# VH-VL binders against b7kms5, part 3

Target 1, 80 residues: b7kms5
Amino acid sequence: DTFETVRNTIRIESEVDESLRQLCHEERITKETWLEAAYLYLCEKPEELAQVIQLAQERLSQRKAIADYKRAKTMQERFL

## First folded at step 2 (VH-VL)

Design k2
Fold by OpenDDE, look of step 6:
Formats: C-alpha cells, sequence, structure tokens
Structure k2 (fold): chain C 80 residues (1-80), chain A 121 residues (1-121), chain B 107 residues (1-107)
C-alpha cells in the first residue's frame, strides 16, 4: 500500500496480451502486479529463469526480424 | 491530453439500429477498456459495455442481446450499435475510457461530451 | 446485479458547509467504488476512484472513505462550483452499476 511505483510503457504481442489481460481480469490483478510476481517467483528458480530468458531472447529476435521486414517493405513501396 | 468525441445521427426510428462512433485523440486505443455509457433525460447513468483493443468485449446483460461494440485501431475509434431501438433507448450517449494502473481499474477517467440520440417516429 | 443506494437523493446547502453523501452497496465491493460529479448539460467527471484515491486535478476538499458496503463522499467546505449531481459507481462485478445520484442544491 505504501510502496513507490515507476510508470512504464510495455508493448506486448496482441495474442499474448489478450490472454494475459483475461487472466488478470479474472483474478482481479493487473499486468503490472503479474509481472512483478512472476519475476520475483523466477528469481527463486534459476533454471526456470534461464529458460524464460532464452524464450524472451527468441521473441526479441522475431520482433527485430518483423521490424526489418516492415522497414524494407515500406522502402520498396516508397520507390514504386 | 486524452480526448473523446461521439458522433452519429441524433434521431433514430423505432426498430432501427442506433449507430455511434467515438474518436479518440491524445492516446492510442490500447491498454484501456473503451466504454459506452448512457443517460436518459432527467435520469441516472447506465453502463452499456466496453471493448479492448484486441476485440474482447463485455456488455450489460440488460442490453447484451442488442448491443455491439467494435474497435478500429487504424482510425483510433470504437463504435456502438444498438439494434431494435425503442423510446426507452432515448438518451445522451457517452463514450469514456477505463484505464489500468498498478492499483487496479480507474473507470471513466475521460469522457466525451455526450451525444443525444432520440428514438422517434 | 449489485445495487448502489445513495443518500440523500437531494440536499440543500450553503457555501462553506460540510456536505456528506453516502453510498451503500447491496453486497461487499471491497474498495472498488468511484465518485463522479455531473453538472447540467455536461458529462460526468471523475472525482474519486478506488474509494479514496483523489483524481488528479480534483480539489482536496473532496474526500472519499469506506470499504465493503458503506462509502462516503465528503466536501469539507462547499464552493459555488460544487453545486451538482453526484454519483457513485461500483466496478467490483459486472455489470458495473451507478447509484441513483445525489443532487446538491443551493439553500
Amino acid sequence: as target 1 above (80 residues)
Amino acid sequence: QVQLQESGPGLVKPSETLSLTCTVSGDSVSDSYWTWIRQPPGKGLEWIGYIYYSGSSNYNPSLKSRATISVDTSKNQFSLKLSSVTAADTAVYYCARTDFYSEGLVPFDYWGQGTLVTVSS
Amino acid sequence: AIQMTQSPSSLSASVGDRVTITCRASQGIRNDLGWYQQKPGKAPKLLIYAASSLQSGVPSRFAGRGSGTDFTLTISSLQPEDFATYYCLQDFNYPWTFGQGTKVEIK
């Protein structure tokens, strides 16, 4: 009740965001508190944390690939 | 600064479909429940329903069979359709934002100015 | 649906008066209660959320208290711009429901 918070803008893939939102809604929690809890839980489980980090790295690579593709496509359209 | 603005016809005939659009500016249609609320003349407020940017929606059971809310993220708009209207559906219709914070929901922190829709022959 | 009952339905007061409006829920709603102010011809304005959290830009003379089923909105010293209709809202369960409103009129 008396802890300080930091505002963040978090962009989540739409399907993941929807499922997470639904879970949080049903459990009457927020995505913020879910993320806090999940992180704290994983901090006590180094093997699971490593797996999550690996998965997060893969997802980041996918985001970059998509971004690059979109930029390339935009450039092509601009010159056509 | 977040701003909402309702638009649509102010007169609808009985049995027809009421259609309104809310245009959002100053914020993207994300991480909020985009909501419709109405108020009959001289009466209180009634929650109609909301939509999330993903398309997930929820409605007041009193209107669920007739109400449809949709979102157009490309236009930063969301809309309300209310079918089979009667005189009882005459009201000022508001669009509003329900936001999320670490503390929970913040219902209706921003409102449109409202638009009167009259159901009459 | 959860019913929200406000009291009184209307009251007359003078500038400088302490005004208290009550909202009672038909069942426990924790602190999922908001207060709104509406002036004629205008959209409602959020004053308080989560029972006691003051919305940004709202004067400190407004205060919300309560938890469970009984809630209060207090205006410590009524100002001319405070004459309006006030509504409570529960967002604990769907459908979200408003109180019937309390009209604060000038004496």
Scores: ipSAE 0.019, ipTM 0.749, lowest interface PAE 5.4, mean pLDDT 91

Design y8
Fold by OpenDDE, second read of step 3:
Structure y8 (fold): chain C 80 residues (1-80), chain A 121 residues (1-121), chain B 106 residues (1-106)
Amino acid sequence: as target 1 above (80 residues)
Amino acid sequence: EVQLVESGGGLVQPGGSLRLSCAASGFTFDDYAMNWVRQAPGKGLEWVSTISWDSGSTYYADSVKGRFTISRDNSKNTLYLQMNSLRAEDTAVYYCAKDIFRYGSWTLDYWGQGTMVTVSS
Amino acid sequence: DIQMTQSPSSLSASVGDRVTITCRASQSISDYLNWYQQKPGKAPKLLIYAASSLQSGVPSRFSGSGSGTDFTLTISSLQPEDFATYYCQQSYSTYTFGQGTRLEIK
């Protein structure tokens, strides 16, 4: 049997990425398989999934705020 | 299903004004920034304006700055574009487009079918 | 402002062909590059985001690559429904589109 994969760019916060990279190295797995496994695990853990979703939403909000600031700054710099 | 439906386009004389609307459905409207993008007949796409989810920030292309005003009513799930001092070069199909943040940047993942604006004497 | 330049402006190809469209930014935009497809009389459709990420529902024959200033969109095996105009778009500083590439039937 075969399976298809989807290519995606993933941006991870530097400290988290480093920690995850180290873990994957030590456990001889990849970030890709880690994400797949983590998701599948959480799908069977509704309470834990809800907690992860909440944390993810908070982190997304922070990223959006930073991105919005960068947009504003970029537009201002065009007139300097 | 995400849907964006533009309206308000039409024929107007140079120096005139129009107000475009974009009715949004199928997603949480107030979670996303919204955009206007236009396309002159037979030409390419041109970004016009962006408004943040809470209207706290607005951005404009130099070609429309001072003449166009983007706004939104989140209670009505509607995006607006007030166009004043219209010029012939503003003639275009005007699209509203949903802004999504992924992987550290922005993308227009859904577009309306557009409304035609013709500026002519 | 960041200018986006696509090449070619137009090209003719046959079904089954491998097609490559290039996009160049006037300055580095990292990987903040999107590709759109537009058919006549229709709204643009998102194909690729973040230079190489395939939008959900888009066939795997579409792929994107590049970073910095040079980017490419590739259709591995052209299908009849792929004849359209393609646009690159930088999202590094608001939005700027390339001039478009019209892909026609040979």
Scores: ipSAE 0.378, ipTM 0.866, lowest interface PAE 1.2, mean pLDDT 94
Fold by ESMFold2-Fast, scan of step 5:
Structure y8 (fold): chain C 80 residues (1-80), chain A 121 residues (1-121), chain B 106 residues (1-106)
Amino acid sequence: as target 1 above (80 residues)
Amino acid sequence: EVQLVESGGGLVQPGGSLRLSCAASGFTFDDYAMNWVRQAPGKGLEWVSTISWDSGSTYYADSVKGRFTISRDNSKNTLYLQMNSLRAEDTAVYYCAKDIFRYGSWTLDYWGQGTMVTVSS
Amino acid sequence: DIQMTQSPSSLSASVGDRVTITCRASQSISDYLNWYQQKPGKAPKLLIYAASSLQSGVPSRFSGSGSGTDFTLTISSLQPEDFATYYCQQSYSTYTFGQGTRLEIK
């Protein structure tokens, strides 16, 4: 056995998941292999990797802002 | 590991005052709302008060409004409950509880051991 | 305030039994319901949050279901350490606990 794998569960935005699922279906690949290939490809492309990291940081900031808003909103609402 | 340790309970006369403390460790205290929940002997749980992570908002059960004050010192990782004008019906074990917002909902994920407050002559 | 009513107030069961406890809210609370376990002389412990989500470290024999006004906590195969009092709690408007269900050895 030459391939050791690990199981991960990740949460992805619904629209992104639908788009990725369609791509994987049309190209006859899996989400697992697409993720592996994307990461390996970007590791060989430092300028493109930096752009992807920037996009990831922006997306993380957006999620945090939404979570903070929901947290504050529900904190106030539950005591009305 | 998350740990909450209450102190300050004891025997007090009706009309008296008592201040409870809750020392927190094992998590970033100033990221979480905190609660006091009480339980009278042989009875169920009753929510008493909530304070937001930044002390900007405080909320109280109708039974304690105007008599109890919740506060916190984020620099000391400590939650407080100042109890004034105590009544016999305030006799209970008082629990400190950490409030977490997860999946759109609030829940009390960790509780302290409790401290007993007895209001009696 | 939102009233929370648990059924039954007490029940007796044997190790290996499937146990069901219900909780009813006086108005719709969506899925803003938590379940806690309390053993004599100890603080409550979170079991289930958001009606059906299992807290990390809680055995998989515990499960929650429901939405709106009617909620259920199920223990699929009762173990000796499960004899305790169980409380539901709504977090939709302030906090209100049910009166508790005491699970006793048959």
Scores: ipSAE 0.020, ipTM 0.680, lowest interface PAE 5.9, mean pLDDT 89

## First folded at step 5 (VH-VL)

Design fb12
Fold by ESMFold2-Fast, scan of step 8:
Structure fb12 (fold): chain C 80 residues (1-80), chain A 128 residues (1-128), chain B 107 residues (1-107)
Amino acid sequence: as target 1 above (80 residues)
Amino acid sequence: QVTLVESGGGVVQPGRSLRLSCAFSGFSLSTSGVGVGWIRQAPGKGLEWVALIYWDDDKRYNPALKSRFTISRDNSKNTLYLQMNSLRAEDTAVYFCAHRGYKFSLGPGTWSSYFDYWGQGTTVTVSS
Amino acid sequence: DIQMTQSPSFLSASVGDRVSITCRASQGISSYLAWYQQKPGKAPKLLIYAASTLQSGVPDRFSGSGSGTDFTLTISSLQPEDFATYYCQQLNSYPLTFGQGTKLEIK
């Protein structure tokens, strides 16, 4: 066949998903082909790829901080 | 086999404009992934990145220079240009053009960019 | 902007010596770092990219190491043609920035 593919389940933030789905609908492409094209394009501009990686690291840190905060709040609420 | 040759430098008065050219061979700016940039070096000083243009005409500038400098290309002539406006004494430097290379693989590997081939430079002197 | 600081700014050494030059980034740049050699009156020459990958045609006595913020260029056995100025460059973020340079002089 044309491609060997892997199916992945990915959890992204709802606002981002809504925006990406709207873009894909308007441009008549799929989420998976956009992801492939975006990654391949960035591989040809490593300096831009580096900036995307930095943003990804920041978003990951923010998610961890939020998870830690929610855990602490839950413990306090259970106590009280 | 890759060569870059700068031209257009000289002595100019402050406030004037100057256009530099870089004639290159051995690669094409229409080839996906290719970029060419300008890097300058003031007398006795270090290297400073000026601007970069990619195959898709995407342009990136040093923010300190963006208001006065414009990078452009003519693919039919294999030539890169740097238009410099409102020149100041601090713009006095040797201006190099350089091929921006990159490497990536879809398997295990390293993704990076670099300036692998450089011209000899052209000297711009801004003096009253 | 990412500031690149090299150490030392000047280095005196003898042929046959092992020398190391360091480069520090003001924020993490992963391995998006290149090293260049510049001889008087000449254009810079790429030595190493991706922090540790030797450019084709560069002698094996040159090596690079490090990731994140701290990087080192090492010349294992200094040759007469190695007396030059060395620059590191980060290609992680715009504007692309260079270190101030390290001038390697004969002792």
Scores: ipSAE 0.290, ipTM 0.811, lowest interface PAE 3.2, mean pLDDT 90

## First folded at step 8 (VH-VL)

Design kx8
Fold by OpenDDE, second read of step 14:
Structure kx8 (fold): chain C 80 residues (1-80), chain A 121 residues (1-121), chain B 107 residues (1-107)
Amino acid sequence: as target 1 above (80 residues)
Amino acid sequence: QVQLQESGPGLVKPSETLSLTCTVSGDSVSSSYWTWIRQPPGKGLEWIGYIYYSGSSYYNPSLKSRATISVDTSKNQFSLKLSSVTAADTAVYYCARTDFYDEGLVPFDYWGQGTLVTVSS
Amino acid sequence: AIQMTQSPSSLSASVGDRVTITCRASQGIRNDLGWYQQKPGKAPKLLIYAASSLQSGVPSRFAGRGSGTDFTLTISSLQPEDFATYYCLQYFNYPWTFGQGTKVEIK
């Protein structure tokens, strides 16, 4: 590789992942290079970056809510 | 960024109650599980227990009869009380965060620096 | 309680070496396993969660593998800052339990 890379584990919501996969296939790029490019682009776009951060915060909140629900459900099942 | 800091007496007499507080900054205590872990000098790690903001808690059976974890959302703190201590309870006590998302748990992604508690007369 | 057995308890290695640490659970724990690094006088640091997920900020030379009962932590090329004690953790069932630790020392 021309660039030194760092290994990461990225867990993406399935529908988003599939959509992103299709886009990358059509444009002959990878999810990794898409992420790199998108971040670098947003670093120069403070207003757009703020919007993406807000969206990311909302999505995280939703993921935690789902997790919390699953924990509660598991607890309920344990005592049935 | 998330930071945790333990506080409390570093010396406790036998049969008394060990009391520690963990102050959390950079995150709300309502968003994760909050855990206590200890490590006797030169020994391994032992999970004590954790608490959720709702009050749900789980304890290591080895300590369940003596350990109580509580949370104070207004102060963004959670605490550990360990009653009837003996020399065997001498250890570095750590507080830590367990985060979570829909895919699962992320245990102890942030730790306090730890505080040594010595049980001695 | 689920018992976590690490092997070896200690090992000596040189900078650049490939190091592998094993953790075996007394029963199936799916992928609910974490790996931690601890240096003297410091708190443990999360390296891997969910058996193979690399924690943010952790160098790519660290890798976790396994599921069920057998798990491994691999350091592809040992660096000077990697000499430390490593612990596995199962969080599949309560109580959560750690392995006894593996001390990685300089040869």
Scores: ipSAE 0.145, ipTM 0.820, lowest interface PAE 1.5, mean pLDDT 92
Fold by ESMFold2-Fast, scan of step 10:
Structure kx8 (fold): chain C 80 residues (1-80), chain A 121 residues (1-121), chain B 107 residues (1-107)
Amino acid sequence: as target 1 above (80 residues)
Amino acid sequence: QVQLQESGPGLVKPSETLSLTCTVSGDSVSSSYWTWIRQPPGKGLEWIGYIYYSGSSYYNPSLKSRATISVDTSKNQFSLKLSSVTAADTAVYYCARTDFYDEGLVPFDYWGQGTLVTVSS
Amino acid sequence: AIQMTQSPSSLSASVGDRVTITCRASQGIRNDLGWYQQKPGKAPKLLIYAASSLQSGVPSRFAGRGSGTDFTLTISSLQPEDFATYYCLQYFNYPWTFGQGTKVEIK
């Protein structure tokens, strides 16, 4: 029997991906099942879920700031 | 879906200021670079300049002394003012978005439908 | 300012034809070149950016090639909806400049 699945493409930091890949290899699981399990586990723990959401918001803000800087630099390099 | 729509008077008298507004929906005006492009009847495209919500801007040297582009983040709009107009400024005016895909520069990926401005007495 | 010259200024073609439009920059612009399609009475539409990257939703019959000063847009099998004016744009250096346009008209 099989579960109905959907395919996603996501971008994560290289160092985080390497760490997660090693964990999955050592524990004999996949990135897909780890993501599903982590989400399901956190949904049952509201205080921990809130902490994860806060970390996600902070990481998103940092990535946006870096992207904004790079984009501004790209536009400025068009002078001359 | 991102949509842009120009608005403003279709007729402007010589020596007056041409004023146009572009209303953005489906995207935040703070997330991209915004531009105006014009096309005189039967002629090609001319880039006017860009604005970023922080105030960063650039104007084509041919229009720099007369053109001002501004952004209103509360209304999710940006606008063009072109002073001291003459018959040579008669054109269809387009607003458009410049964005980044995978941090690569992508100019004018979405356009408004354009608005004809005729300079005549 | 960098001058963009398109050739030909106009061409006549039939449905199913392979059409090639050329754009030449007066100086090197790397791959900072876009192609836009404009139908009568309509706003231009982005087809290709970064010289060869196909915009999402644009048919695969459109292909851009080139780098530096010489660029081409090829339509491998012309369709009825492809009769339009095509513009190239350099965005390497300010001010950004368009070519004069190439009109693709029905034979």
Scores: ipSAE 0.559, ipTM 0.864, lowest interface PAE 1.2, mean pLDDT 93

Design pr14
Fold by ESMFold2-Fast, scan of step 8:
Structure pr14 (fold): chain C 80 residues (1-80), chain A 121 residues (1-121), chain B 106 residues (1-106)
Amino acid sequence: as target 1 above (80 residues)
Amino acid sequence: EVQLVESGGGLVQPGGSLRLSCAASGFTFDDYGMNWVRQAPGKGLEWVSTISWDSGSTYYADSVKGRFTISRDNSKNTLYLQMNSLRAEDTAVYYCAKDIFRYDSWTLDYWGQGTMVTVSS
Amino acid sequence: DIQMTQSPSSLSASVGDRVTITCRASQSISDYLNWYQQKPGKAPKLLIYAASSLQSGVPSRFSGSGSGTDFTLTISSLQPEDFATYYCQQSYSTYTFGQGTRLEIK
């Protein structure tokens, strides 16, 4: 066996992507390897992993709220 | 595995009422919004209604506003559509569909088999 | 209300053909567009979400592209199981489906 890989396509905030891209360029690593390393590192740090999960949940809730706000606004404008 | 099973369809006279149910299994029902989508015989798909995971928000297509009510019972993993003042143009197969949030957008990722509603005299 | 218009309404093709179906939104919807496949007597099945992302388990011969108002679904090498009706759907503001494109055997 060697590394078995899967292709992932993800959408992330543009400012986060630009910051991560600059970091990867400066350190001569790739986004793929940074994501793998970050996850593996956090799996060894339960307290830090919990904080990251909390932030992820907050960010997901914010994105859902924005999407729901757009739908609510459109429905409300149509009923006026 | 995700399963959605609709029931409650049948023949009803114009002006009548009917309540559809959708029994969900294979996922955490109270984490997801649910939808009703219909399809008249030989026609295309038409979105009917959406309900949020907590019942805090409901939305309806213009064609059914004031006549249909979407609701859910999270303790029973069941979605409902109460249909009142039915018209011939409401004749369709009614599908329930689970939404999912991906790429800052909503998508209908799983659908039930549908239940046929016929409004005729 | 956002209107979705598909073109063509129907087309005939042979196994192995490259097939292109288009979808136009009445206003810009960014990339909030999904594609579904429906076979006779069956519920729709999600093929593509966010204009170009392939749903898990869907063959790679299916691809989507576009942004704003103009979108395309392409089947690179048509297989017998691909004869079906295809629907686009905007998810920018609730849901609106196109009228469908029926893909038939030539």
Scores: ipSAE 0.221, ipTM 0.801, lowest interface PAE 4.7, mean pLDDT 89
Fold by OpenDDE, look of step 11:
Structure pr14 (fold): chain C 80 residues (1-80), chain A 121 residues (1-121), chain B 106 residues (1-106)
Amino acid sequence: as target 1 above (80 residues)
Amino acid sequence: EVQLVESGGGLVQPGGSLRLSCAASGFTFDDYGMNWVRQAPGKGLEWVSTISWDSGSTYYADSVKGRFTISRDNSKNTLYLQMNSLRAEDTAVYYCAKDIFRYDSWTLDYWGQGTMVTVSS
Amino acid sequence: DIQMTQSPSSLSASVGDRVTITCRASQSISDYLNWYQQKPGKAPKLLIYAASSLQSGVPSRFSGSGSGTDFTLTISSLQPEDFATYYCQQSYSTYTFGQGTRLEIK
């Protein structure tokens, strides 16, 4: 059997990316197949999925806050 | 489907005031920052103002700072732009535009069709 | 304040042509660069974000490249519906648009 794939670019926090990379190396899998497997697993685990979503939302909020801080900082620096 | 609908534009004399509204639908309004961008007739796009998703931060272009105020009412899914001390150079189509956060930065992924503001004596 | 300068301000091309538009930032903006298309009487439409990522629904003939201060929008084979004005936009510090590039039919 064959299947089609979609190329995606993602940005992962450096520490998480390194840890995930190491895990994939040790387990002889790829980040791609890890992501697919994790998603498929969670689709069958509604409680676990909800927990992961909550964690993802928190991480997104943190990223937004950092980006907004950078906006404020750069705006302030315009007058320096 | 995401929809943004601007209103409140019209003819006003120099020194006058006008309040624009942008009605948003089709997405969770309070999760996203919102923007005003304007375009003078036959000219390019100019960013005017931004309000963060949590309303905690507002930003203004130097050309409008001190005269314009951006605000939002999340209970009404509505963005506002209060424009005071209007000048001829403020004449433009005013667009509201939605932020999206991707790759650790912001992008305007949806725009309204705009509302025309004409400042003339 | 970050200034964005596009080149050229206008150009004429024919259907099927390869078209390139450049955008330069007055300082480094990493890859926080977006491209928009605007047709007369219409609101701008997002084409590319993060310098090289294609917005969903945008034809693959559009592509973006660059980082730092120099960026490029490329249309590999111009189609009739591509005649419009294009704007680059930095999102490193709030937003600033280039002056626009008007793409006309030759």
Scores: ipSAE 0.571, ipTM 0.895, lowest interface PAE 0.9, mean pLDDT 94
Fold by ESMFold2, look of step 11:
Structure pr14 (fold): chain C 80 residues (1-80), chain A 121 residues (1-121), chain B 106 residues (1-106)
Amino acid sequence: as target 1 above (80 residues)
Amino acid sequence: EVQLVESGGGLVQPGGSLRLSCAASGFTFDDYGMNWVRQAPGKGLEWVSTISWDSGSTYYADSVKGRFTISRDNSKNTLYLQMNSLRAEDTAVYYCAKDIFRYDSWTLDYWGQGTMVTVSS
Amino acid sequence: DIQMTQSPSSLSASVGDRVTITCRASQSISDYLNWYQQKPGKAPKLLIYAASSLQSGVPSRFSGSGSGTDFTLTISSLQPEDFATYYCQQSYSTYTFGQGTRLEIK
């Protein structure tokens, strides 16, 4: 009687991933169960969930800006 | 549903000009970068140009730089390509494509059906 | 500029076959690699993004792999609707497409 699961691919910043791996190792859990538990816990706390969403939006914006810079940098280097 | 409809193609003499349009619907146009990609008859795909959601950044393939200008009117959900100093080598189907960022990667997730540009004397 | 080279340029295969198509970049592009399918008279359709991520609505028999300079598109069991031309495309800086691989009925 097990849970049905879905396989997903994600990318995590290296320093965050290392910290998360250390936490999961110390607590003897997996990244998957940590993600599930974090979401389920926050579902009961609307104000804290909103704060996490705000931080996630900031991080998404930063990652998009880095990707945009790479595209602009290629154009700049062609002129130099 | 996402729709991209190109128009403005046709027959033109070398050295001439054309302006292509791409009408967008079914998504928030202002949230996405847009692209032109062309395909010469019997040939592969060639990226032509990219414009950011706010027109703040534009990018061009070397083969068209200085001759083509990409632009957009977000109030009309329309992408444009002004093509000047056309050459026989510019003969192609021109596709409009939606630029999306996800998983740290830029991708062309939806394409129009294309408009044919023929440059012939 | 980043050159994308596909191999083979064409191949013939039968329904049910496993098919692989290779794409090589002239420099490392990490996993910033997309795959598209194009049928005659139609616009390209996105299959794979970020080298290995499957676009929604694309059958699971399609898969992508690779990182750096060498990438592979695999169709695990070829279906009649899979006969088309396939393009790889880098998105590391701007966009460059491979020259295409035409997959035909044997």
Scores: ipSAE 0.093, ipTM 0.748, lowest interface PAE 5.4, mean pLDDT 88

Design pr15
Fold by ESMFold2-Fast, scan of step 8:
Structure pr15 (fold): chain C 80 residues (1-80), chain A 121 residues (1-121), chain B 106 residues (1-106)
Amino acid sequence: as target 1 above (80 residues)
Amino acid sequence: EVQLVESGGGLVQPGGSLRLSCAASGFTFDDYSMNWVRQAPGKGLEWVSTISWDSGSTYYADSVKGRFTISRDNSKNTLYLQMNSLRAEDTAVYYCAKDIFRYDSWTLDYWGQGTMVTVSS
Amino acid sequence: DIQMTQSPSSLSASVGDRVTITCRASQSISDYLNWYQQKPGKAPKLLIYAASSLQSGVPSRFSGSGSGTDFTLTISSLQPEDFATYYCQQSYSTYTFGQGTRLEIK
């Protein structure tokens, strides 16, 4: 008699989280339902979905580059 | 399913060389950084080396720097560790481990079963 | 290098017990802390990442907490398959493992 659900935890940019939290508060919805609605909507819009995937790939590459930089910096400090 | 299979371990004399291989399957190998982690008999885990997805960056533990070289062949889905100037303290099981990037950090989400390297006269 | 210290080095427990293992970093690592389980003769298995996130397929009786320098792994109701060695690992700057905690049957 209910939806079968799973609990997820995600880490997103602080600025994005603050903006999304404000939107959810103003519209009286939850982050969970916003995420579900956004994904379902994009699944019906292939060109828009492709644009979102491209942005996600770019953001992931940036985060990986930052993580790699932190490793490199730590290794350099070890050699001093 | 993700699988990592190490090979190349064995008995070697101090000062000798050995090349380890790790055959990867079940994921897109060239999207992930790869690692070698070792464990001496009865001791804890020690990170040895990391190589980026594109081989552009390599990192080494101080204990192996200048003696070990990590490399990969993305066309063969294989990770390597070239070990030179081996010492008794390099005796350990060597594990291949896959990185995953989550929460702006790296973690080792899958490990191989390891290959034993014994450095003894 | 960031040093990781685990406590205790070993502990004995019975099935059904609540078990707590701690890990301390020599400097703040935020929540860049992972927990691994290793059974004799086997490779380590990821249990917890980002201090408190449960890896897919890991039983819910495992939980992690902490941030900064002090971290805890808890097993709420110990099962026979949980007897193993547990390692914490920082991923803030390269990787450093704790020395391990061996969990044994009473």
Scores: ipSAE 0.019, ipTM 0.744, lowest interface PAE 6.8, mean pLDDT 88

